# Designs tried in a protein design chat: VH-VL binders against Chromatin structure-remodeling complex subunit rsc4 (rsc4). Part 29

Target 1, 111 residues: Chromatin structure-remodeling complex subunit rsc4 (rsc4), of Schizosaccharomyces pombe (q09948r6to116)
Amino acid sequence: HNAPFDKTKFDEVLEALVGLKDNEGNPFDDIFEELPSKRYFPDYYQIIQKPICYKMMRNKAKTGKYLSMGDFYDDIRLMVSNAQTYNMPGSLVYECSVLIANTANSLESKD
Short names: E, the ipSAE of ESMFold2; O, the ipSAE of OpenDDE; V2, 0.75 times the mean of E and O plus 0.25 times the DockQ between their complexes.

## First folded at step 23 (VH-VL; framework fv_ecleralimab)

Design x2 (from y3 with heavy chain S108T; at its last look DockQ between E and O 0.67; V2 from the best seeds 0.68)
Fold by ESMFold2, look of step 23:
Structure x2 (fold): chain C 111 residues (1-111), chain A 124 residues (1-124), chain B 107 residues (1-107)
Amino acid sequence: as target 1 above (111 residues)
Amino acid sequence: EVQLVESGGGLVKPGGSLRLSCAASGFTFDKYWMHWVRQAPGKGLEWVGHIKSQTHGGTTDYAAPVKGRFTISRDDSKNTLYLQMNSLKTEDTAVYYCAKRYRYGAGTYWFDPWGQGTLVTVSS
Amino acid sequence: SYELTQPLSVSVALGQTARITCSGDNIGSKYVHWYQQKPGQAPVLVIYYDSNRPSGIPERFSGSNSGNTATLTISRAQAGDEADYYCQVWDYSTAVVFGGGTKLTVL
């Protein structure tokens, strides 16, 4: 996506993603807010080469690291790909990442 | 480093009040639920209650023994969790821990991290 | 009102295997987490999701969960394993529930 980075749109997209709920109506933004704990999931960092989470996206926006909206949507796609690489299809995290991808793709098509 | 530090414990007479604080650092405090867990001397762990993140409505829930007497609040601008304890009873004597829930991979939680606790003694 | 029951105490000879049980109605349909607590310290997680070990927890700690009983097993018990142990569940249908705790004594 070629549009210049827009902090207001960034905030709107991220708020929409953070507000998502799973099939049981439970929020799941906590899963993607920070990177998986090395104490409990050290093998995550052997498998995933470019970790990314919402906290890191907020920091990149704050420090001017996103030059375009496409750069931000690329990070969302990276986060989804990471979740689907580390977790098996049908698992909670995998299926939550599908909801994130669908929502982000819909929002990107409207920009 | 993720850290939780409780403070405000002390000696209080029955019927009195205390306010506990929990200073948080090293994580996105405003995006997580926060919990209080207590432990009476020589006894087991007892969940006291929680407060949700603002994104999830900012509401609270309490264990039955403390409903109506205890109030959990948070100040996200200060990364601080509070427990206001009113109408204290001798049964409320305990070490009070603040704790953050954690999960990844499944729909169940455990507590990580825990604070080191602050002692509340309710006695005449 | 969901309850978890643990024995009050368990003793084990040095180098032998200790088993600490956590009983609850249909606990096998839930995930069980286990904490170790030494005097004057906050609890430390030793098992999560029934049987997984956090980094730094020795492989002699293991867990299982089926039917109405979850079990924490400590093989080759050492003096440093002497502590209180708590099981815990948390799912969408229950509040946070801790077992009553088990004091492990290493003889």
Scores: ipSAE 0.656, ipTM 0.879, lowest interface PAE 1.3, mean pLDDT 93
Fold by OpenDDE, look of step 23:
Structure x2 (fold): chain C 111 residues (1-111), chain A 124 residues (1-124), chain B 107 residues (1-107)
Amino acid sequence: as target 1 above (111 residues)
Amino acid sequence: EVQLVESGGGLVKPGGSLRLSCAASGFTFDKYWMHWVRQAPGKGLEWVGHIKSQTHGGTTDYAAPVKGRFTISRDDSKNTLYLQMNSLKTEDTAVYYCAKRYRYGAGTYWFDPWGQGTLVTVSS
Amino acid sequence: SYELTQPLSVSVALGQTARITCSGDNIGSKYVHWYQQKPGQAPVLVIYYDSNRPSGIPERFSGSNSGNTATLTISRAQAGDEADYYCQVWDYSTAVVFGGGTKLTVL
């Protein structure tokens, strides 16, 4: 979308995504909030060239780095892509990323 | 850098109360479950309890020995974890650690990092 | 309640391999984590998810888990490895469970 960035809309969308539940009915919680730890996933940053997470998106929103809602959704798509690149299908993170993608697409289409 | 710093430990008489704090920094505190673990002098690690994230309802669970006496709470606005200890017993004497949960899949988690711990001594 | 059993102590000669066991009912179906604790210090994660090493932990440390026993293996033992080691699991009924700890002495 080429609509100007809307902080209120950003918050609503982010809240919807963060509020998702996995296939077991559990909140995602800390998943996608922060980048994978280098302690546990040292190869992540060799594989993923453009790491992104919700914390970073919030910072971008706060600092005016998003010029449009499309910019935000692009980061969501990037996050999903990264997750599905690094994680195996069927894994918790992978499945959560699928839910995020579907929800984000739905929300974006309504904008 | 993730840091956890416990405080509030000290000497207290049996039947007394004490509140421990754990100041967290370096991570999005409100998204993580937090735990308390204690260690009596010369003894092993003993799980005390946990508090879930608000997204998980902020519910708590406790080890049997402290149920009804200890209460775990959190102030996400202050990035602080608390342990309210009432009706203290001599067997509650221990170093109390706060620890951050790391989750790797459903039902799979460990603690990293741990705070330096704070000593609670219950003695008459 | 779910329980984990560790030997009270294990001794190893310098440069040799130490093995610390953690026994529990069908522990192989759980994920086991290991912590090292030196005197006066907080525990430090050395193995997570049965056999994974956090960055910074030497390759000398390894873990395995099958059946009723998880094992922490420390190869080429060094004096600095002398410490207490604790295994840990999560159990639905008991929540977090620690083993009793094992004192590793390096001779």
Scores: ipSAE 0.716, ipTM 0.914, lowest interface PAE 0.7, mean pLDDT 95
ESMFold2 (binder alone), look of step 23: mean pLDDT 92; pTM 0.930

Design x3 (from y3 with light chain S29K S55E; at its last look DockQ between E and O 0.66; V2 from the best seeds 0.66)
Fold by OpenDDE, look of step 23:
Structure x3 (fold): chain C 111 residues (1-111), chain A 124 residues (1-124), chain B 107 residues (1-107)
Amino acid sequence: as target 1 above (111 residues)
Amino acid sequence: EVQLVESGGGLVKPGGSLRLSCAASGFTFDKYWMHWVRQAPGKGLEWVGHIKSQTHGGTTDYAAPVKGRFTISRDDSKNTLYLQMNSLKTEDTAVYYCAKRYRYGAGSYWFDPWGQGTLVTVSS
Amino acid sequence: SYELTQPLSVSVALGQTARITCSGDNIGKKYVHWYQQKPGQAPVLVIYYDSNRPEGIPERFSGSNSGNTATLTISRAQAGDEADYYCQVWDYSTAVVFGGGTKLTVL
């Protein structure tokens, strides 16, 4: 995706992603809002080399670190990859990451 | 560092009102459910209520003993949690803690961290 | 309403193993968390999700949960372990539920 970064589009996409609901009908943006705490996941940062979360993405958008929408979607893919690397299939976080991936792919294809 | 600091506690007469505040820092406050838990002197921990994040509807729930008298609210712009206590009773005397929810899975969450607590004394 | 039952007190000799139980109907189907509280202090999370230790909590602390009983185990008890311990679960009908707390005395 080579479209230039669009803050409005970024907000729309992010809103769509944070608005996703799990199989229980609950949103799960809180799972991906911040990086996993070392307090609970001390090995996370040994396994995941490039941690990323929504908070960081918003900061990147705010500070002009995204040059294209593709850059943003790459971070989404990274976040999904990280989630699926650290968490087991069938787990809540893993399943939520699948929903994020599918939605992001759909949005990007229409972008 | 995640921090929670309660304030607003004090002495109040039965039937009176008091509003507690909990100042939050070190995390994206608006994305997390917040809880109030109290502890009467020499007694155990008692859940008071919670408020969900806005994305989760921002709804509240309360323990039976305080339902209808207490109201939990939040100002996300100020990273502050509130507990409005009306029609206070002597049995409401307790240290009141605010606590951040951590969610690991569906129906699985705990509190970390807790604030230092603020003492509310209801006495004539 | 869902209820959790803890013994009022447990005593352990220095260096020995303490076990604090938390009983509830099919509690093994829930996730149990444990908090330590020392006099004049706020509760501190010591076990989450039945058996996990937060960073900074000694390995002497462990948790298990099955059937109708969750257990907090404190091995090689130290004087500093003397405190109140609370179990906690979430229940759909009752929301957050705490046990009554157990006073652990280190002899």
Scores: ipSAE 0.566, ipTM 0.885, lowest interface PAE 0.8, mean pLDDT 94
Fold by ESMFold2, look of step 23:
Structure x3 (fold): chain C 111 residues (1-111), chain A 124 residues (1-124), chain B 107 residues (1-107)
Amino acid sequence: as target 1 above (111 residues)
Amino acid sequence: EVQLVESGGGLVKPGGSLRLSCAASGFTFDKYWMHWVRQAPGKGLEWVGHIKSQTHGGTTDYAAPVKGRFTISRDDSKNTLYLQMNSLKTEDTAVYYCAKRYRYGAGSYWFDPWGQGTLVTVSS
Amino acid sequence: SYELTQPLSVSVALGQTARITCSGDNIGKKYVHWYQQKPGQAPVLVIYYDSNRPEGIPERFSGSNSGNTATLTISRAQAGDEADYYCQVWDYSTAVVFGGGTKLTVL
């Protein structure tokens, strides 16, 4: 997406994603806030080449690393792809990433 | 490296008050629930209560023995968790730990890390 | 309200296998985490999600969970394994619940 980066829009999209609930009504933003712990999930870093999480996206927005909204949506797609690569279909993290993708795609299409 | 450091423990008489602090570093403190867990000398681990992140409403919950006497608060600008303990009883004598919940992969949580604890002794 | 029950103590001879149980209604449908605590120290996680070891926990520690019982197994017990062990569950349908703890004595 070629639209110039807009911090207000970034905040709106991220708030929508952070507010998502799983099919039992439970929040899951904590799963995507920080990268998986190397102490408990060291194989994550053998499998995933470009880790990304919400904390990193906030930092990129704050330090001017996003030149366009498309750059930001690309990071969301990367995060979803990472989750779906590492986790099995049907697992909590995999299915949560599907909700993220659907929401982000819907929001991007309205821009 | 995630670190939690408790302070403020000491000797207090029954009916007295103490305020414990927990200094946090190495993680996005304001996005996580924080917990107090205590352990009486020679006894098991007992959950005291938690405070949710502001994103999840910032509310607190307490174990029955401490409801109405203990108050958990947080200062996200200082990465600090607090436990205000009022109307202390001898049964409150314990090492008090702060702890951060963690998960990835499933909907169940464990505590990681734990602080090293601070001793509260309630005695006349 | 959900309760976890552990034996108060377990003894094991050096080099032999210890098993520490944690009982709860349908615990096999939950994920169980295990902590080791040595005197004067904070708890240390040794098993998470029933059977996984954190980095630095030796392979002689293992876990299982089925039906109404989760089990922490310590093979080739060492003197340094002498500690208290706690099981723990937590999800949104249950509050935080610890077992009462088991003192492991290595003879």
Scores: ipSAE 0.747, ipTM 0.898, lowest interface PAE 1.0, mean pLDDT 94
ESMFold2 (binder alone), look of step 23: mean pLDDT 92; pTM 0.935

Design x4 (from y3 with heavy chain Q54K G58Y, light chain S55E; at its last look DockQ between E and O 0.74; V2 from the best seeds 0.00; counts 0 for: pae E 2.8 > 2)
Fold by OpenDDE, look of step 23:
Structure x4 (fold): chain C 111 residues (1-111), chain A 124 residues (1-124), chain B 107 residues (1-107)
Amino acid sequence: as target 1 above (111 residues)
Amino acid sequence: EVQLVESGGGLVKPGGSLRLSCAASGFTFDKYWMHWVRQAPGKGLEWVGHIKSKTHGYTTDYAAPVKGRFTISRDDSKNTLYLQMNSLKTEDTAVYYCAKRYRYGAGSYWFDPWGQGTLVTVSS
Amino acid sequence: SYELTQPLSVSVALGQTARITCSGDNIGSKYVHWYQQKPGQAPVLVIYYDSNRPEGIPERFSGSNSGNTATLTISRAQAGDEADYYCQVWDYSTAVVFGGGTKLTVL
């Protein structure tokens, strides 16, 4: 994606992703909002080399770290990859990551 | 660091009203469900109620003893949780804690951290 | 309503192993969490999801859950372990449920 970063578009895409519901029809809530807590998942940071979450993405958007929409979508893909690396297939987080990936791909293709 | 700080406790007469606040910091407050738990003097922990996140429509649920009298609300713009207590009874006397829900994956959830609590005394 | 039952008190000699039980109907099918509370303090999470320890909680603390009973085990009990301990679950009909609490005395 070669389009320059668009804050409005970023917000729309992020809202769409955050607004997703899991297979049970429940919002994701805090899932992917923040990095996994070291308090509960100390091994996460031994496994995942480049942690990323929505909070961090918002900060990057706010501080002008995204030069293109592609940069943002790359972070989404990274987040999905991380989730699917650390979590077991069939788990809530894993399944949510699949939904995010599908939605993000769909949205990116329309940009 | 995640912090929760309760305030608003005090002495109130039966039938009176009181509003507690819980100031949250150190996390994206608007994404988390928040709970109130109370503890009468010398007694155990008792769940009071919860309020869900915006994505869940701020829906609330309450324990039977407080249903109809207590109202939980939140102001995400201020990172603050509230507990409006009306028609207070002597048995409502307790330390009231706000607590952050934590979950990972499907299933149940726990509370971490807890605030320091604020004492509500209902007495004539 | 769903209920959790804990013994009122448990005593353990210093350096020995304490076991605090939490009983509930088919509690083994639920995730049980445990909190420690010392006098004048807020509860502190010591076990989550039956058997997991938050960072900073000593390995002396462990949890198990099966059938109708969850158990918090505190090995090599120390004086500082003297506290009230509460089990907690989520139930569809009752929402959040706490046990009655167990006072652990270290002798």
Scores: ipSAE 0.809, ipTM 0.933, lowest interface PAE 0.6, mean pLDDT 95
Fold by ESMFold2, look of step 23:
Structure x4 (fold): chain C 111 residues (1-111), chain A 124 residues (1-124), chain B 107 residues (1-107)
Amino acid sequence: as target 1 above (111 residues)
Amino acid sequence: EVQLVESGGGLVKPGGSLRLSCAASGFTFDKYWMHWVRQAPGKGLEWVGHIKSKTHGYTTDYAAPVKGRFTISRDDSKNTLYLQMNSLKTEDTAVYYCAKRYRYGAGSYWFDPWGQGTLVTVSS
Amino acid sequence: SYELTQPLSVSVALGQTARITCSGDNIGSKYVHWYQQKPGQAPVLVIYYDSNRPEGIPERFSGSNSGNTATLTISRAQAGDEADYYCQVWDYSTAVVFGGGTKLTVL
C-alpha cells in the first residue's frame, strides 16, 4: 500500500499482531520478537536470506526507514514467508505465521 | 551478548524480607516472560515463578511453596526483574537465578540464558 | 502436580557410556530438556526437544524420550563430564517441572 507511513497506525497493527493467540489460546509473539538463536538454529541463516522480526520492524519505524505503510506490510509478508520457508506445514511456527498473515491482510485492506 | 545479573542476596532472619533484582541486557526485555529458579545448597533446581510481559498483562504464577509470600515484578523502563520475598523461612535458603524462557517451533520451552545467581541465607 | 524422577547418582568408568534417566507419567508425549551444572555455576543446556544439541555441545551427548522415560546418554565419558544433570519439561497444569537431579561421577 502507497499510504504514507504513520507511526500510530504502525503501533496499532503491531500491537494487534503481538496480541495473537494460537488455536489453543497460547500467545506466540515471543517466537517472532527476535530472530531465531544462532546457537540453536544456525541453519536458519543458511536458508533465510533476508531475516526479519518484530524487533527489527520497531527499529525501522523508530529510525524512519519505513516510507509507506506498504513497506511495513511488506516486512510482515517477508517474516511470514521466512517462517513458512524454514518450518514444515503443520508446525506451530508455520501455523502461527498463517494467523499473522490473515490478520495483517485484514488490517491492510482497511488502510 | 545477552546478560542477566542478579543482586540483593544476603543473610536474613526467619520471618524477614528481602528483595532481589535481576538486571537484563542484550534483548528486548519488555517482550519476554521472565522466571525465577532457586537451588538450595546441595539440592536440585526448583522453579519459583514467572511474570509475563506487558502485552500479556504482567500476570504472575508461583510454585506452591512460595505462593502468598513471594511477589515477582518488573520495571521495563529499567530492564529489571524483581523478587520480593516476605515471611522468609529457613527452607528458602538458596541460590536464586533469574532466567529468560526460550522456545521456537514447539509448545514447550527451556531457559537460556541464566544469570549467575545470588545467595539468600535464612538463619538465626 | 506433574513430577519427574531421576536417580540420585550414576557412576561411569572413564571412556564408558553413562545413561541418566528421567521418569514421568507419559513423558514421551512431552518435550524434555537437559541441563548440566558444575559446582558454583549456573545450569547449561545440553539437550533440548528430547534429542537436539545446542551448538558447542559435543556429539557424545544424546537424548531419547518415549513412554514413561527420557534418557540422557553420554558416550566416552570424560572427567569433565562430572556434574549434576537435570531434566525439565513444561506441563500445562504445573508449568515448569525439573527432575531432582542426578550426580554423575566419572571413576
Scores: ipSAE 0.354, ipTM 0.798, lowest interface PAE 2.8, mean pLDDT 91
ESMFold2 (binder alone), look of step 23: mean pLDDT 92; pTM 0.929

Design x5 (from y3 with light chain Y92F; at its last look DockQ between E and O 0.04; V2 from the best seeds 0.00; counts 0 for: pae E 11.8 > 2, placed apart)
Fold by ESMFold2, look of step 23:
Structure x5 (fold): chain C 111 residues (1-111), chain A 124 residues (1-124), chain B 107 residues (1-107)
Amino acid sequence: as target 1 above (111 residues)
Amino acid sequence: EVQLVESGGGLVKPGGSLRLSCAASGFTFDKYWMHWVRQAPGKGLEWVGHIKSQTHGGTTDYAAPVKGRFTISRDDSKNTLYLQMNSLKTEDTAVYYCAKRYRYGAGSYWFDPWGQGTLVTVSS
Amino acid sequence: SYELTQPLSVSVALGQTARITCSGDNIGSKYVHWYQQKPGQAPVLVIYYDSNRPSGIPERFSGSNSGNTATLTISRAQAGDEADYYCQVWDFSTAVVFGGGTKLTVL
């Protein structure tokens, strides 16, 4: 949806995503809060052309960079796509990104 | 489906040479660092070495017992990893596996999948 | 060079819990991966990043890592669990290190 950006709705969606847990009950928001460490993952920045993480989304919301809710959901889809490009199916990060995508799609369909 | 298939094993005399190949499919081979691991009959797993992607300089590192005698190379156009073994010793008798790391570069990662291995026997 | 030590063998009664240790200096600060190898077969990843299972590995396989010891735990041991088990780390010196392997026997 191309609804105008709503900071209250942004906060609600992001809180739902950061609160997600995997099928073993483990939180995984730290994986997506900041970009992968350049010390351990320098290759990430050769492969992923448009990095995005929750911290960057918060900054975009704070500085008026989101014009619509759709722009925000597009960043979530970009983050998921990046995770699924860099990581193999069945890996921890890949499967966590699937949970994020499912939750975001459900929340977007209610907007 | 990711597959790794080793070939080129066989019987060779001490001091001889042999070239192993590992045919890769089901992933973007040219982005990955690739590894060789060996296992002497009845013994444990021993890392032999790796080769980085060309994007990361294409350089190699080796375990001490094989430095100066073994050379790892790759042909990205053929999705093939190679191990050139020179000055072979009886202690080099092993099943040789190629193995793919989970991710593209340095870091604390596992190997998955492994090839089925190819046997090299060094005997007079 | 960094070294990992495993017991040569471990025995477990059918249906009981097996524990296979992997010892190394400050191994708790590293990520440990575990492989199962049955006779004549290639190794198979059973645990990665200390405690995670790849798809298809039964929940009775679990792992932990703290201090100087990582442990692979196999609950409700079955005859099909008889195999060699290897721990592995990837340390900052770019060296891949395997433990010496542990033969698990199910009695």
Scores: ipSAE 0.000, ipTM 0.543, lowest interface PAE 11.8, mean pLDDT 87
Fold by OpenDDE, look of step 23:
Structure x5 (fold): chain C 111 residues (1-111), chain A 124 residues (1-124), chain B 107 residues (1-107)
Amino acid sequence: as target 1 above (111 residues)
Amino acid sequence: EVQLVESGGGLVKPGGSLRLSCAASGFTFDKYWMHWVRQAPGKGLEWVGHIKSQTHGGTTDYAAPVKGRFTISRDDSKNTLYLQMNSLKTEDTAVYYCAKRYRYGAGSYWFDPWGQGTLVTVSS
Amino acid sequence: SYELTQPLSVSVALGQTARITCSGDNIGSKYVHWYQQKPGQAPVLVIYYDSNRPSGIPERFSGSNSGNTATLTISRAQAGDEADYYCQVWDFSTAVVFGGGTKLTVL
């Protein structure tokens, strides 16, 4: 995706992703907002080499680090990949990551 | 570093009112449910209530002893949690803690971290 | 309402193993968390999700949960372990539930 970065589009996509609900119909809330806590998941950072979360993406958008929308979607894919690497299939986080991936793919295809 | 700092505690007469604040930092405050827990002198921990995140409707729930008298609110723009206490009773005397909820899957919720607490004394 | 029951006090000799129980109806179907509180201090999480230790908590602390009883085990008890310990669960009908707390004395 070679479209130039669009802050408005970024906000719309992010809002759509953040607004997703899990299989129980609940918002994701803090899931993916921040990196996993080192207090609870000390091995996460031994397994995941490039941690990424929504907070970081917002910061990148704010500071002009995204040159294209593709750059943003790449971070989404990275986040999903990380989640599915560390979490077991069927877990809450894993299932949420699947929803994010599907939604992001759909949105990107419409850009 | 996640920090919670309570304030607003003090001495108040029965029937009086007091508003506690909890200043949060080090995390995306608006994405988390926040709780109040109190502890009477020499007694155990007692849950007071919670407020959900805005994405969950920002709804509140309270322990039976404080229902109708206490109100929990939040200002996400200020990263601040509040506890409005009305019609205070002597049995409301306690250290009041604000606490951040953490979840690790459905139905698994604990508190970390806790603030250092603020003392509320209700006495004539 | 859902209730958790803890013994009022437990004593342990220095270097020995302390066990603090938390009883509740079918508590094994819930996730139990434990907090340590020393005098004049805020509670500190020592066990979450039945048996997990937050980073920084010594391996001497462990937890288990089955049936109607959750247990916090403190092996090789040290003087610094003297504190109040609280179990906690989430109950959708009662919301947050704490045990009454257990005073652990290290002899």
Scores: ipSAE 0.652, ipTM 0.901, lowest interface PAE 0.7, mean pLDDT 95
ESMFold2 (binder alone), look of step 23: mean pLDDT 91; pTM 0.924

